# Ledger of designs, part 18: VH-VL binders against Large ribosomal subunit protein bL25 (rplY)

Target 1, 192 residues: Large ribosomal subunit protein bL25 (rplY), of Marinomonas sp. (a6w1c8)
Amino acid sequence: MSLSINAVARTQEGKGASRRLRNEGLVPAVIYGGETAPVSISFKDNELLKAVGTPGFLTGLVEVTVEGKTEQVLVKALQRHPSTGAVMHMDLQRAQADKAITTRVPLSFINAAQSEGVSKQGGRLTVESKLAEVRCLPANLPEVLTVDVIKGQLDQIFHLSDVILPEGVELVSLLKGEDHDQPIARIGKSKR
Short names: E, the ipSAE of ESMFold2; O, the ipSAE of OpenDDE; V2, 0.75 times the mean of E and O plus 0.25 times the DockQ between their complexes.

## First folded at step 5 (VH-VL)

Design S51 (from O3, 21 letters changed; framework fv_barzolvolimab)
Fold by ESMFold2-Fast, scan of step 5:
Structure S51 (fold): chain C 192 residues (1-192), chain A 121 residues (1-121), chain B 107 residues (1-107)
Amino acid sequence: as target 1 above (192 residues)
Amino acid sequence: QVQLVQSGAEVKKPGASVKLSCKASGYTFTSYYIHWVRQAPGKGLEWIAEINPSGGSTYYNEKFKGRATLTADKSTSTAYMQLSSLRSEDTAVYFCAREGYSGYEDAFDIWGQGTTVTVSS
Amino acid sequence: DIVMTQSPSSLSASVGDRVTITCKASQDISSYVAWYQQKPGKAPKALIYAASSLQSGVPDRFTGSGSGTDFTLTISSLQPEDFADYFCQQYDDYPLTFGGGTKVEIK
């Protein structure tokens, strides 16, 4: 799903203080990665706030148009104003159709209430990790990764290896070896 | 090696002017704003002004507007601050500092060693 | 002007102590706060930018936190080289302003 937003190119003179751009209602950002040099850009703050509020903008592919050129990017980092929610800084990484990207995807835990650990053994699901770092081609990027806890018993610990992976999707931690299969959720006693 | 090297100590009489230099090396001079900050003996830091060496645009603290003048010479990678109508209250160490990258870092990441200016009759 | 009120003005501590310095802005400045360390006769050295981001080369015992009007610099386990003056700075709006400083002295 293609989300799009327009941006304005920044000169090197604009790299000084974020306050200068904000006085003009602009939010600084940088596009980096791929075969071309990093590009400093700015977004109109009201357009960016609407975009960030759109499902998939922070986790999926976004089309950014700068001076008539459109690029597909991923949001790698952003900083928000604590009271207004306005975006203050943003880092965008270029995506290429034939090159793997690395990003964090939300974890969804399903069937906890139907598990024996919860339904018959007095347990409850405690989520320890809400995101997992994945490596895949842009076309294979999932919106969510599922962990099915239906067979969970009381005191069961779920690990990254329990995540259901779509075709073409790898978990970065598991590529590093067996000692990186970290716990992500537990079914523990519910009376505490 | 990224560094800012400032000119030597100055002793001036009240009413005189002083011009301080700040020579940049190890980076692209025109890509970063340069700021001037002073510190009176045993006191805190006070921001004077900023300059964009690329276009020469400046912004001054109102307290120093009309007395401070910032310039930059691209050919020598040197920033200057001239302070006129000196008073005894202007006795301080004057620092130049580089502003970091917008979007990653906007703090003063590199500082000159400071220039002591003494104003006395 | 945005006034940065820093506290305490001075404190005495021992090696290994947790030290906390606070800085309060007279208005909302979001996260546009930097922290600097200054040793006698030297220029200030950047420690923290954007309220909580650690400057390259600075030990991880230094942490910054806060947003809006209230900011904190914490040194988790004070080392001998940490006895110095510390200053907060806002860079949200002109003129840029600094806190009054905190002198961290050996007990």
Scores: ipSAE 0.018, ipTM 0.492, lowest interface PAE 5.5, mean pLDDT 85

Design S52 (from Oa9, 22 letters changed; framework fv_barzolvolimab; at its last look DockQ between E and O 0.01; V2 from the best seeds 0.00; counts 0 for: pae E 13.6 > 2, placed apart)
Fold by OpenDDE, look of step 6:
Structure S52 (fold): chain C 192 residues (1-192), chain A 123 residues (1-123), chain B 107 residues (1-107)
Amino acid sequence: as target 1 above (192 residues)
Amino acid sequence: QVQLVQSGAEVKKPGASVKLSCKASGYTFTSYYIHWVRQAPGKGLEWIAEINPSGGRTYYNEKFKGRATLTADKSTSTAYMQLSSLRSEDTAVYFCAREGYSSGWYEDAFDIWGQGTTVTVSS
Amino acid sequence: DIVMTQSPSSLSASVGDRVTITCKASQDISSYVAWYQQKPGKAPKALIYAASSLQSGVPDRFTGSGSGTDFTLTISSLQPEDFADYFCQQYDNYPLTFGGGTKVEIK
């Protein structure tokens, strides 16, 4: 289920080395986490660009192969050039089977058209949040979280608490308390 | 306008800790590195550490041997530096600075600086 | 650590003079050098980046040159507002390091 990408171990460290890599069409990155020391790596920029454009790469588990060794990681940070938007650096955190991870997962809203608020009351579903931050073990990481809005009424606001959570998955915001049950969508006739 | 605004002057005893703040405004906080640099009275500039506000990754000058800790709060666009086990030699003006970007792949000079925070360590 | 040896530590000059400040790196750092101006009680101001690129808003009387280990900042015609401290910096590798500084004083 996880995406895969190849990388090369770097032999040189430092900002200058990273810049030189970029000039060669490579993107520097680092794998860190766990008991193993951090590993500096590089990706081919064109391959990374393709990967970044692939759904799930930035939000899901990724298999990175370095010198024949494959590690399961999460993208924790993606640094882009402020003007061009080009990827300049990426931080990759190792995923350990027995340790909870925190990452953002896409939200999918279903049955909007069939809802009373839309079908009978003339409303439209407006999505305010497309991602939700979750905490779970790597094995429990979902590709998407579903929000069923079939019972939605006009002027109804959906919150994180309305998300259908798979087993072992927690919403980070809700762990902070009831006051952190953020709105994620609404059925209304006009824009907010 | 783009600016970094630092917290006020600090007076500390040896062995104490200090936490300085650097609030960014006028630009995307997570798109630029934040650096901390100090300058002792009548001396030159000394680089302390760097933080990437996006993911929180840090690089430290080993001279400080873990005494310095950088953090960043994206919600408030504020960078922090905590320096522990203060000694008289830590007396200096402490600056935060943004690392700018040129066209292409190069990071640039520190193009935006805070106004500096004076930290005095004395018995 | 990369050592940036800056010279001279101080110099006296008059308005209109050509001023040259040099920095020598302990190793090849390509063009990853910046120059800063600092006035009393103020934060440094960026003048040059990438060894020879002029920072936005900086007068063209300031010129940076060099590559590898030897770098130079030149003020073609010193102006009254140019009396200040100047610092070079390398950002090729960690830790980032600065030159010792040069004080440009009025003659």
Scores: ipSAE 0.287, ipTM 0.727, lowest interface PAE 1.5, mean pLDDT 92
Fold by ESMFold2-Fast, scan of step 5:
Structure S52 (fold): chain C 192 residues (1-192), chain A 123 residues (1-123), chain B 107 residues (1-107)
Amino acid sequence: as target 1 above (192 residues)
Amino acid sequence: QVQLVQSGAEVKKPGASVKLSCKASGYTFTSYYIHWVRQAPGKGLEWIAEINPSGGRTYYNEKFKGRATLTADKSTSTAYMQLSSLRSEDTAVYFCAREGYSSGWYEDAFDIWGQGTTVTVSS
Amino acid sequence: DIVMTQSPSSLSASVGDRVTITCKASQDISSYVAWYQQKPGKAPKALIYAASSLQSGVPDRFTGSGSGTDFTLTISSLQPEDFADYFCQQYDNYPLTFGGGTKVEIK
């Protein structure tokens, strides 16, 4: 909810959108879902480039303002030009207060340098997963999930079950059973 | 039924201006972009510019910017192209064409073409 | 500008032949390619849009294929009315540009 971007409503859908919108410095997008009809919008390409580079924009809730009306959305699809990498299209799904959402949240590993594995046993923390897929109501969506590796020893493997979960947040993989408790980080032998 | 009908042949001297017309019928004129394309004798096709007849918004190929001027008259469903400061290398057949419509985000091919107007620039 | 390099510049063929014309873009243009047929003294006629979609009323012996930079127009069994010039066009970016054309002549 801390991230926001302005958009302009589009009056004509589909006709001449890609080339003409790019020439005007605009990127087309659609807001869909919830109880209301889909809305065709566009973003200024320079504003969108900055927004996409902001941590949490592609993974968290974003406030989109169109004609003075603000909606909370999730980025569900992003299409890029193969050669330039420029964003060509975006699909944005409306967030509903009473509906659980699934999205990927960044993992933050704390206290690695203070662990015995790193500080006394010649180890180094190697991160194998930077994101975890969560399920929660929009109001409970965290900006980051924390993994405390303070008790880590050399050769320790950390799993999704080691993630500190806020109230109301579930890890999608763990809902599927014990065989889905994937490794996310390791304290291994090498230092650089 | 859907058609674009262009004005007749023109012969001009170097330095003159020419204004060509393209009359649309059989469809909603303001719902489709109109493009102008030329073809020199025995040569390929060269894109000049586009116009949205609804608002009059244009985009020009840089090669023709400052010499070509596109306009559209909604009341007569007619698009115009004026080309100024004519040179011998402007001798060509000039076509107007309607940009088609496909669904989704994308532009389309030119689905309806005018018959062409021959412009000859000679001294 | 995006350069569309079309080959061959001309070819001779007989009725019933399979004819292949290629078009190479100087940069990735996804599927934003159209193909046109032009007969002497006439305006071009659209055959293919979006690289592979057949225009309404065009015989299905005409096939477009390709994506990115390499595109092909194929006529599976050439008919007498198919002897003409053919042009590719990109509409991904301004200015719109055409290939140099391919003349399909009777053998």
Scores: ipSAE 0.225, ipTM 0.614, lowest interface PAE 3.5, mean pLDDT 87
Fold by ESMFold2, look of step 6:
Structure S52 (fold): chain C 192 residues (1-192), chain A 123 residues (1-123), chain B 107 residues (1-107)
Amino acid sequence: as target 1 above (192 residues)
Amino acid sequence: QVQLVQSGAEVKKPGASVKLSCKASGYTFTSYYIHWVRQAPGKGLEWIAEINPSGGRTYYNEKFKGRATLTADKSTSTAYMQLSSLRSEDTAVYFCAREGYSSGWYEDAFDIWGQGTTVTVSS
Amino acid sequence: DIVMTQSPSSLSASVGDRVTITCKASQDISSYVAWYQQKPGKAPKALIYAASSLQSGVPDRFTGSGSGTDFTLTISSLQPEDFADYFCQQYDNYPLTFGGGTKVEIK
């Protein structure tokens, strides 16, 4: 099943209204992009709190229903209250099937414990980047990108080029040239 | 079903040793670190040591250095902790726990815990 | 050793209440914090890792936040099964250390 949430169109824009919406249990948001004008919406606080805690909501495609109309969107920005963690505002970008999207996708490092560097050479995997920015069509958006470190040796550094890429997915940094092949993890004698 | 099953309760005299076992099932034993943590009656949690079962590498809390010994038997998927020179302050529940990883995000929390083994040290 | 100072040591709350528990680390530990729930006579259960990420199978009413030295666990709407002890744990550096715990009691 696809992640989904209901929203209400708001007649009062975020200008000067955010505290009043919050006091009514509503969180302001904006849907923008695509072929149509931005739409101001709100989410019920309890429903949004549940949704943002669901894996994939902040990193994947989400269906938002506004007055019976459903749109596929991507969370582009989220503002939280600094002390409570409550969501205060959210920016959503429309995803169109024929238009590439750019977003951040989690990196998953597998087989670290079994690698020679960790199991026999006294190393531990240190992750330096937990996300990678990708460009792809919405249908090709992976939930996660895998880096298999089974052959890792002590002092080995893994880079973006070590990421296993599904068909149709590009790493934004690598599109800028090979000198942008950033380190993402290493096997070393950590202080952990 | 992923689980860690620990050995039964032990009553020991001061100066003795105890060897606790932690049997893993439902996952690839050598793919995850095993940690040992204890909890004295009415007290908080205290980390003892870790072992990578794949290569047998260990790291110990200095408080237990020289007294605690972690081993792993890959053929039985069982981790062991031996604690020597027991004192009354070693009376506690001893847990083994697995360090977890997830595909979407790295996980360093202890995601699976054994049921605990009570060790009582008294004269 | 990194000291995790957890507060409050206990609190009383009713079903449906919002509960907030804090931990303060004695040095910057980035986001290398986990939170555990422990019921009497039972082993701890992981709730949160990496300061803010929900552990698999944990209800979404549990929320973690913070970075650096100050960390918070929030239960948005307390349920009967949430009355337990709660512990934070740092895993930035050896030895791994736990907070002193917070007992959440039914009022």
Scores: ipSAE 0.000, ipTM 0.506, lowest interface PAE 13.6, mean pLDDT 84
ESMFold2 (binder alone), look of step 6: mean pLDDT 92; pTM 0.941

Design S6 (from O3 with heavy chain S57R N59D; framework fv_rolinsatamab)
Fold by ESMFold2-Fast, scan of step 5:
Structure S6 (fold): chain C 192 residues (1-192), chain A 121 residues (1-121), chain B 107 residues (1-107)
Amino acid sequence: as target 1 above (192 residues)
Amino acid sequence: EVQLVQSGAEVKKPGSSVKVSCKASGYTFTSYYMHWVRQAPGQGLEWIGEINPSGGRTDYNQKFKDRATLTVDKSTSTAYMELSSLRSEDTAVYYCAREGYSGYEDAFDIWGQGTLVTVSS
Amino acid sequence: DIQMTQSPSSVSASVGDRVTITCKASQDISSYVAWYQQKPGKSPKLLIYAASSLQSGVPSRFSDSGSGTDFTLTISSLQPEDFATYFCQQYDDYPLTFGGGTKVEIK
């Protein structure tokens, strides 16, 4: 599922323009990448605040409508005010249907309670990584990546290689070699 | 040559208003924001507000928002600052200044000569 | 409001001296600071903008260093025409604010 937000095109004018936008409750952003020149835009701060709070907005594909034209983008950088935490600027990268994108996707651990390690051996699942970095074409981007821990025993460690990958999806860490197969969860004796 | 020329000194009574003019020449008046800044005798600079001569949009320092009114006359390339309900502590030199443009160059690159406003009974 | 604190309030110096003036912002203003020179009875003159960029026609003996919250104006070799009051200004956020000024006077 794609999320959407409206934006207004703007002319680059230096610091004065940026200061005035923020004073009007607008947040400056830039869309770049693809075969098209970068375009400067602004979002209404109340609409952006709600969008940023929506699951998947910062990690998935977002549809941005500017002057009646819609583009799919990824949020690549977001700058916040040091003391207030308000979004001050965003960098948005265009997604191209035939070019692989890299983004972070949530991990979901299923069947922990039904595993022998938890149900019969007094263990409990401890999640060490909540996200995984993936590379895929935009059309293949999953909303979530699943790790099935049903066969887990006490003291078992689950790694990135235990993630169930849809066709066309690669884990960036695993592309760097077997020594980058990081632990992501454990069935252990400790309490949290 | 780019320059800003302000109206002459004013002496006003408490409770009255003053209107200072700033005539621009040597550039496209509507392409640059105009600011107003004051300086009490022997003191530092205090920002009053800004105006976009093109659309008339203004932003004010909250300290002055209820008393200051910034306007422009595009036909004469003249900016105006009116300050009402004058008090003795409003005695100051009032400056107009142009906001430059060139990326990071949003500083005040051209200043008027200043207008002394004296408020006394 | 963003407070701009200048030090010292005054300095006595001789021709040829190196003079430094400090300006501290109460919060991060990146490089959005300008420096102005004001001589008695005259309007301020822009010296430096964007923390480090010299305004056209300004002598190279004037320089600024710093970013974020701490900025320093340096006059490497003071000349007779440099006796004046100097002040910093932030233009990152509203209201625009100035430092209290530093008077550079003859020793």
Scores: ipSAE 0.124, ipTM 0.583, lowest interface PAE 4.6, mean pLDDT 86

Design S7 (from O3 with heavy chain S54Y S57R, light chain L96Y; framework fv_rolinsatamab)
Fold by ESMFold2-Fast, scan of step 5:
Structure S7 (fold): chain C 192 residues (1-192), chain A 121 residues (1-121), chain B 107 residues (1-107)
Amino acid sequence: as target 1 above (192 residues)
Amino acid sequence: EVQLVQSGAEVKKPGSSVKVSCKASGYTFTSYYMHWVRQAPGQGLEWIGEINPYGGRTNYNQKFKDRATLTVDKSTSTAYMELSSLRSEDTAVYYCAREGYSGYEDAFDIWGQGTLVTVSS
Amino acid sequence: DIQMTQSPSSVSASVGDRVTITCKASQDISSYVAWYQQKPGKSPKLLIYAASSLQSGVPSRFSDSGSGTDFTLTISSLQPEDFATYFCQQYDDYPYTFGGGTKVEIK
């Protein structure tokens, strides 16, 4: 599945131009990377708000259409207003089919209720990390990563190494060494 | 163990070409960009270019574009840098380096040991 | 091309000293800066990436502060193994460029 949004090209760049755009309900952004020069663009703020609220928009691949040309991009940076949280600027990096990308993917924990730790030992699953950083080619980017906790006992701690990885997908933390196999969830005693 | 091992030192005459190899081991060769950087004696680092081993796509520093050629041999996990029309100013240690990762940022996390290329008449 | 201006070119210091090295980009590079350590006869070693992220295995006495155009590498308490040359590098735009290097010498 692909997420898409329309943008308009802009020729004026800089802080003054960006302030003007925001006053008109437009959010400035830049598309960069790959073999083509950076392109300054803007989004309508109401369309961007809907897009940002869509699962996967900030973490996955997005199709941006500018002047009839569609490009696949990844959101690399997002500047928000300090008080309102409104998006003020976005940096979008072009995805290349043959270059690995790094992004954050949601973790889904399955079979907690069926585990002995929960069903027989009075425990409850506590999720400590909801996202994991992955490196893969764009075509291999998963929408979600699964952790199967079915064999969990009371006081069991689950780590990044417990994540079920699709072919071609690597966890960034695990590539940095065994000491980066961080806890992501645990089955602990539930207080009645 | 992730490792990059380069070919040995070369002595070349002005006007000739040199081809330096960089053999990778301990990781999936096609998953990481490979970069080439040189360092003249007692001087700083200068980026020559990059290659994606998956498709062979290259980007060059404009300064070296007409003389440098970056290639890979996927069957042996080896990257190559060829520099033609050598001048005395090309005397330098040449390094291959892997572009690693750290979330949204990539820097050169693993470097080869370097290959000294001396250009003298 | 983005120019990376590094200062000082050399600094003489003693074990236990605080050492500060600065790096200035000719244009805004956000946080896309890395720092490398190079000992005589050896290849560079990655210390810091993304302006503030410490590479695995690098001691906590190394830190970077800064964003945009101005970046500073700090060694809080210099150790004997830290006498080396240090380089900053931007990886925001092609061509990737390095600072001129700072040699940290024993006093």
Scores: ipSAE 0.000, ipTM 0.444, lowest interface PAE 18.5, mean pLDDT 83

Design S8 (from O3 with heavy chain S57R E105S D106E; framework fv_rolinsatamab)
Fold by ESMFold2-Fast, scan of step 5:
Structure S8 (fold): chain C 192 residues (1-192), chain A 121 residues (1-121), chain B 107 residues (1-107)
Amino acid sequence: as target 1 above (192 residues)
Amino acid sequence: EVQLVQSGAEVKKPGSSVKVSCKASGYTFTSYYMHWVRQAPGQGLEWIGEINPSGGRTNYNQKFKDRATLTVDKSTSTAYMELSSLRSEDTAVYYCAREGYSGYSEAFDIWGQGTLVTVSS
Amino acid sequence: DIQMTQSPSSVSASVGDRVTITCKASQDISSYVAWYQQKPGKSPKLLIYAASSLQSGVPSRFSDSGSGTDFTLTISSLQPEDFATYFCQQYDDYPLTFGGGTKVEIK
């Protein structure tokens, strides 16, 4: 939980169109959820750009400090300008220790080079999904989910059910039923 | 129930001024920007300007900047639009509208019923 | 100023028809577009904001597609209460500007 960012509370005077905030170098955001009312805040554009570029900021728990008070939140929605990539708005959901959260966690594929499919059968690993949607308590949120492809043969397809899950972590797609066990990677013939 | 109620129709002579009121109810008046928009008969919508009821800060469409004045009275939750040096082409329905700020939306979620201003001899 | 060009100016349609209205911005406005419905003698009513978000209480037959400069309002199955004039609006930059309007008339 080392990821943190400072925010400025929007006073009554500051509530309004996002274009006004953007002109001031500020990005509007809202913190919502839990038992406390939603709070309108803004981030300094340059500080937000640095934070968004930090691994885990968009997928993990973030500490937001507003008027000296720090809260743990998840980035639930983020809008970017299509041309510049600049962040235009963020929705931040409060994390509660006793309530399950849903977020996306990076997938890491290990042992591809050591698999028979790659080392002996002329294949290469093609990653089809880089993230998986998980549900867990905040304390159980992993930084990465691992898929071990060591036993992979040529033409092997890996699915969400092949992900190694830590205790307390569930895959949202698999909670919907067996028909939602989507492919995430494949060992296929090398491109030439 | 959120409502914006405007003053009644006005008939004005060229060169005079008109002041339209917009009374807000059902929400915290100072928490939302108020906008003014006009519509000439059978025509489209044209933005005049905005005001922050909390601090009274305004932004105007440059086309109206020299003739329009937006003000508020916080004690009565009422916004006002005054337009001076009236011409026949200012004949229009004038609307107040609330900017429905929630995180991402700056669209006009609540509109007054409109005030017809007729400028004629 | 950002010009919002709306087409067509009018369309005649029957109940159950699919109606599409286009709106073009003179420059990139991202998703800062709203759509309004106005019936004769009434104030405009917000239908869609942020290009794709349906206002509470608005029927799901109304939808928007597009981003940047090209936007389309679609009414998937026109109902009798949908005969009205529709306006697009950008709220990305000052001054705020509206499209010229599209009148949807009964055939």
Scores: ipSAE 0.014, ipTM 0.518, lowest interface PAE 7.1, mean pLDDT 85

Design S9 (framework fv_rolinsatamab)
Fold by ESMFold2-Fast, scan of step 5:
Structure S9 (fold): chain C 192 residues (1-192), chain A 120 residues (1-120), chain B 107 residues (1-107)
Amino acid sequence: as target 1 above (192 residues)
Amino acid sequence: EVQLVQSGAEVKKPGSSVKVSCKASGYTFTSYYMHWVRQAPGQGLEWIGEINPSGGSTNYNQKFKDRATLTVDKSTSTAYMELSSLRSEDTAVYYCAREGYSGYDAFDIWGQGTLVTVSS
Amino acid sequence: DIQMTQSPSSVSASVGDRVTITCKASQDISSYVAWYQQKPGKSPKLLIYAASSLQSGVPSRFSDSGSGTDFTLTISSLQPEDFATYFCQQYDDYPLTFGGGTKVEIK
């Protein structure tokens, strides 16, 4: 996993109002979940800004190192400054190796330009869902889920069942039944 | 289970000092900042200052910096606010309050309040 | 100091009414605002922190909206136990400051 970030434990002396943390260039966060008590931590704002800009950081597993100890977490909530978009607070949930997690994974649509619907029939790919909710063990969490639209024709609608699933990964919507196989993309007529 | 219990009402003369206590129970005393806020009759809430019970570091509202002293006794899980050079306009209910959320100065637990009356 | 201007100072309402209370900061405080409810003779009770996070045990009829300088507390359907004074508080900078309060009274 290349997604990692260092954090500092917030001791009683490091605990403070949001203004104190901002003056120190720190962003507060809480690690919670599992059988262990919640831990208050903070990130250096420049390191966090870089991390948040990395694909998969907000949707995938992240390794957080605090005082030499590393654990895997998911970003469950994030509060941003309305004007600057800077992260003001994060809630991080511990991932347990033997417990299934539910999170959202980006969908990647490949080969649209090479499809008959686009190349020969004047269509264009319109993406209706950029993310899919998955259930899997942490070790099986993919960075992206691929939909290959190479064989797509004009007016074809792609559904969650068209997603290529890695071993051990389930789509939450499909676990609810066939009537939850929602559309995720289509090749429609070019508006030109 | 979690509660803050303050000392009883005080009547003081102008120029004297008052010391209000706030006993914490049901949580780890040194893990949360403690704040002091007052409310004069017919007026709003006014922040006096904060203390980190672990290290004893404090921050004060400039209005009170020369008169207020915040301390803690870790052995009894008790916070104290002492206000000196009392004036009649210091008549108010004084509250201790716990800062409950990481990085947020939001007060999730409050003491019941201590009425301090300053009159001659 | 950051001034928190709260309006109205009082509002008369009936059970079932939608009540809105506004709070304006003298400068940008992002989302560093909390809301409190205070009943006569009692200490304040935290309702909302970080502009949108509802304190545990607080009914869902209480909500907050806004960011920057303008914030609104909404009570979607006023109940008898909601007649109280409400305060906003900023924690963006020292000293921490509160709004002047809004008294929600029986009509």
Scores: ipSAE 0.006, ipTM 0.496, lowest interface PAE 10.0, mean pLDDT 83

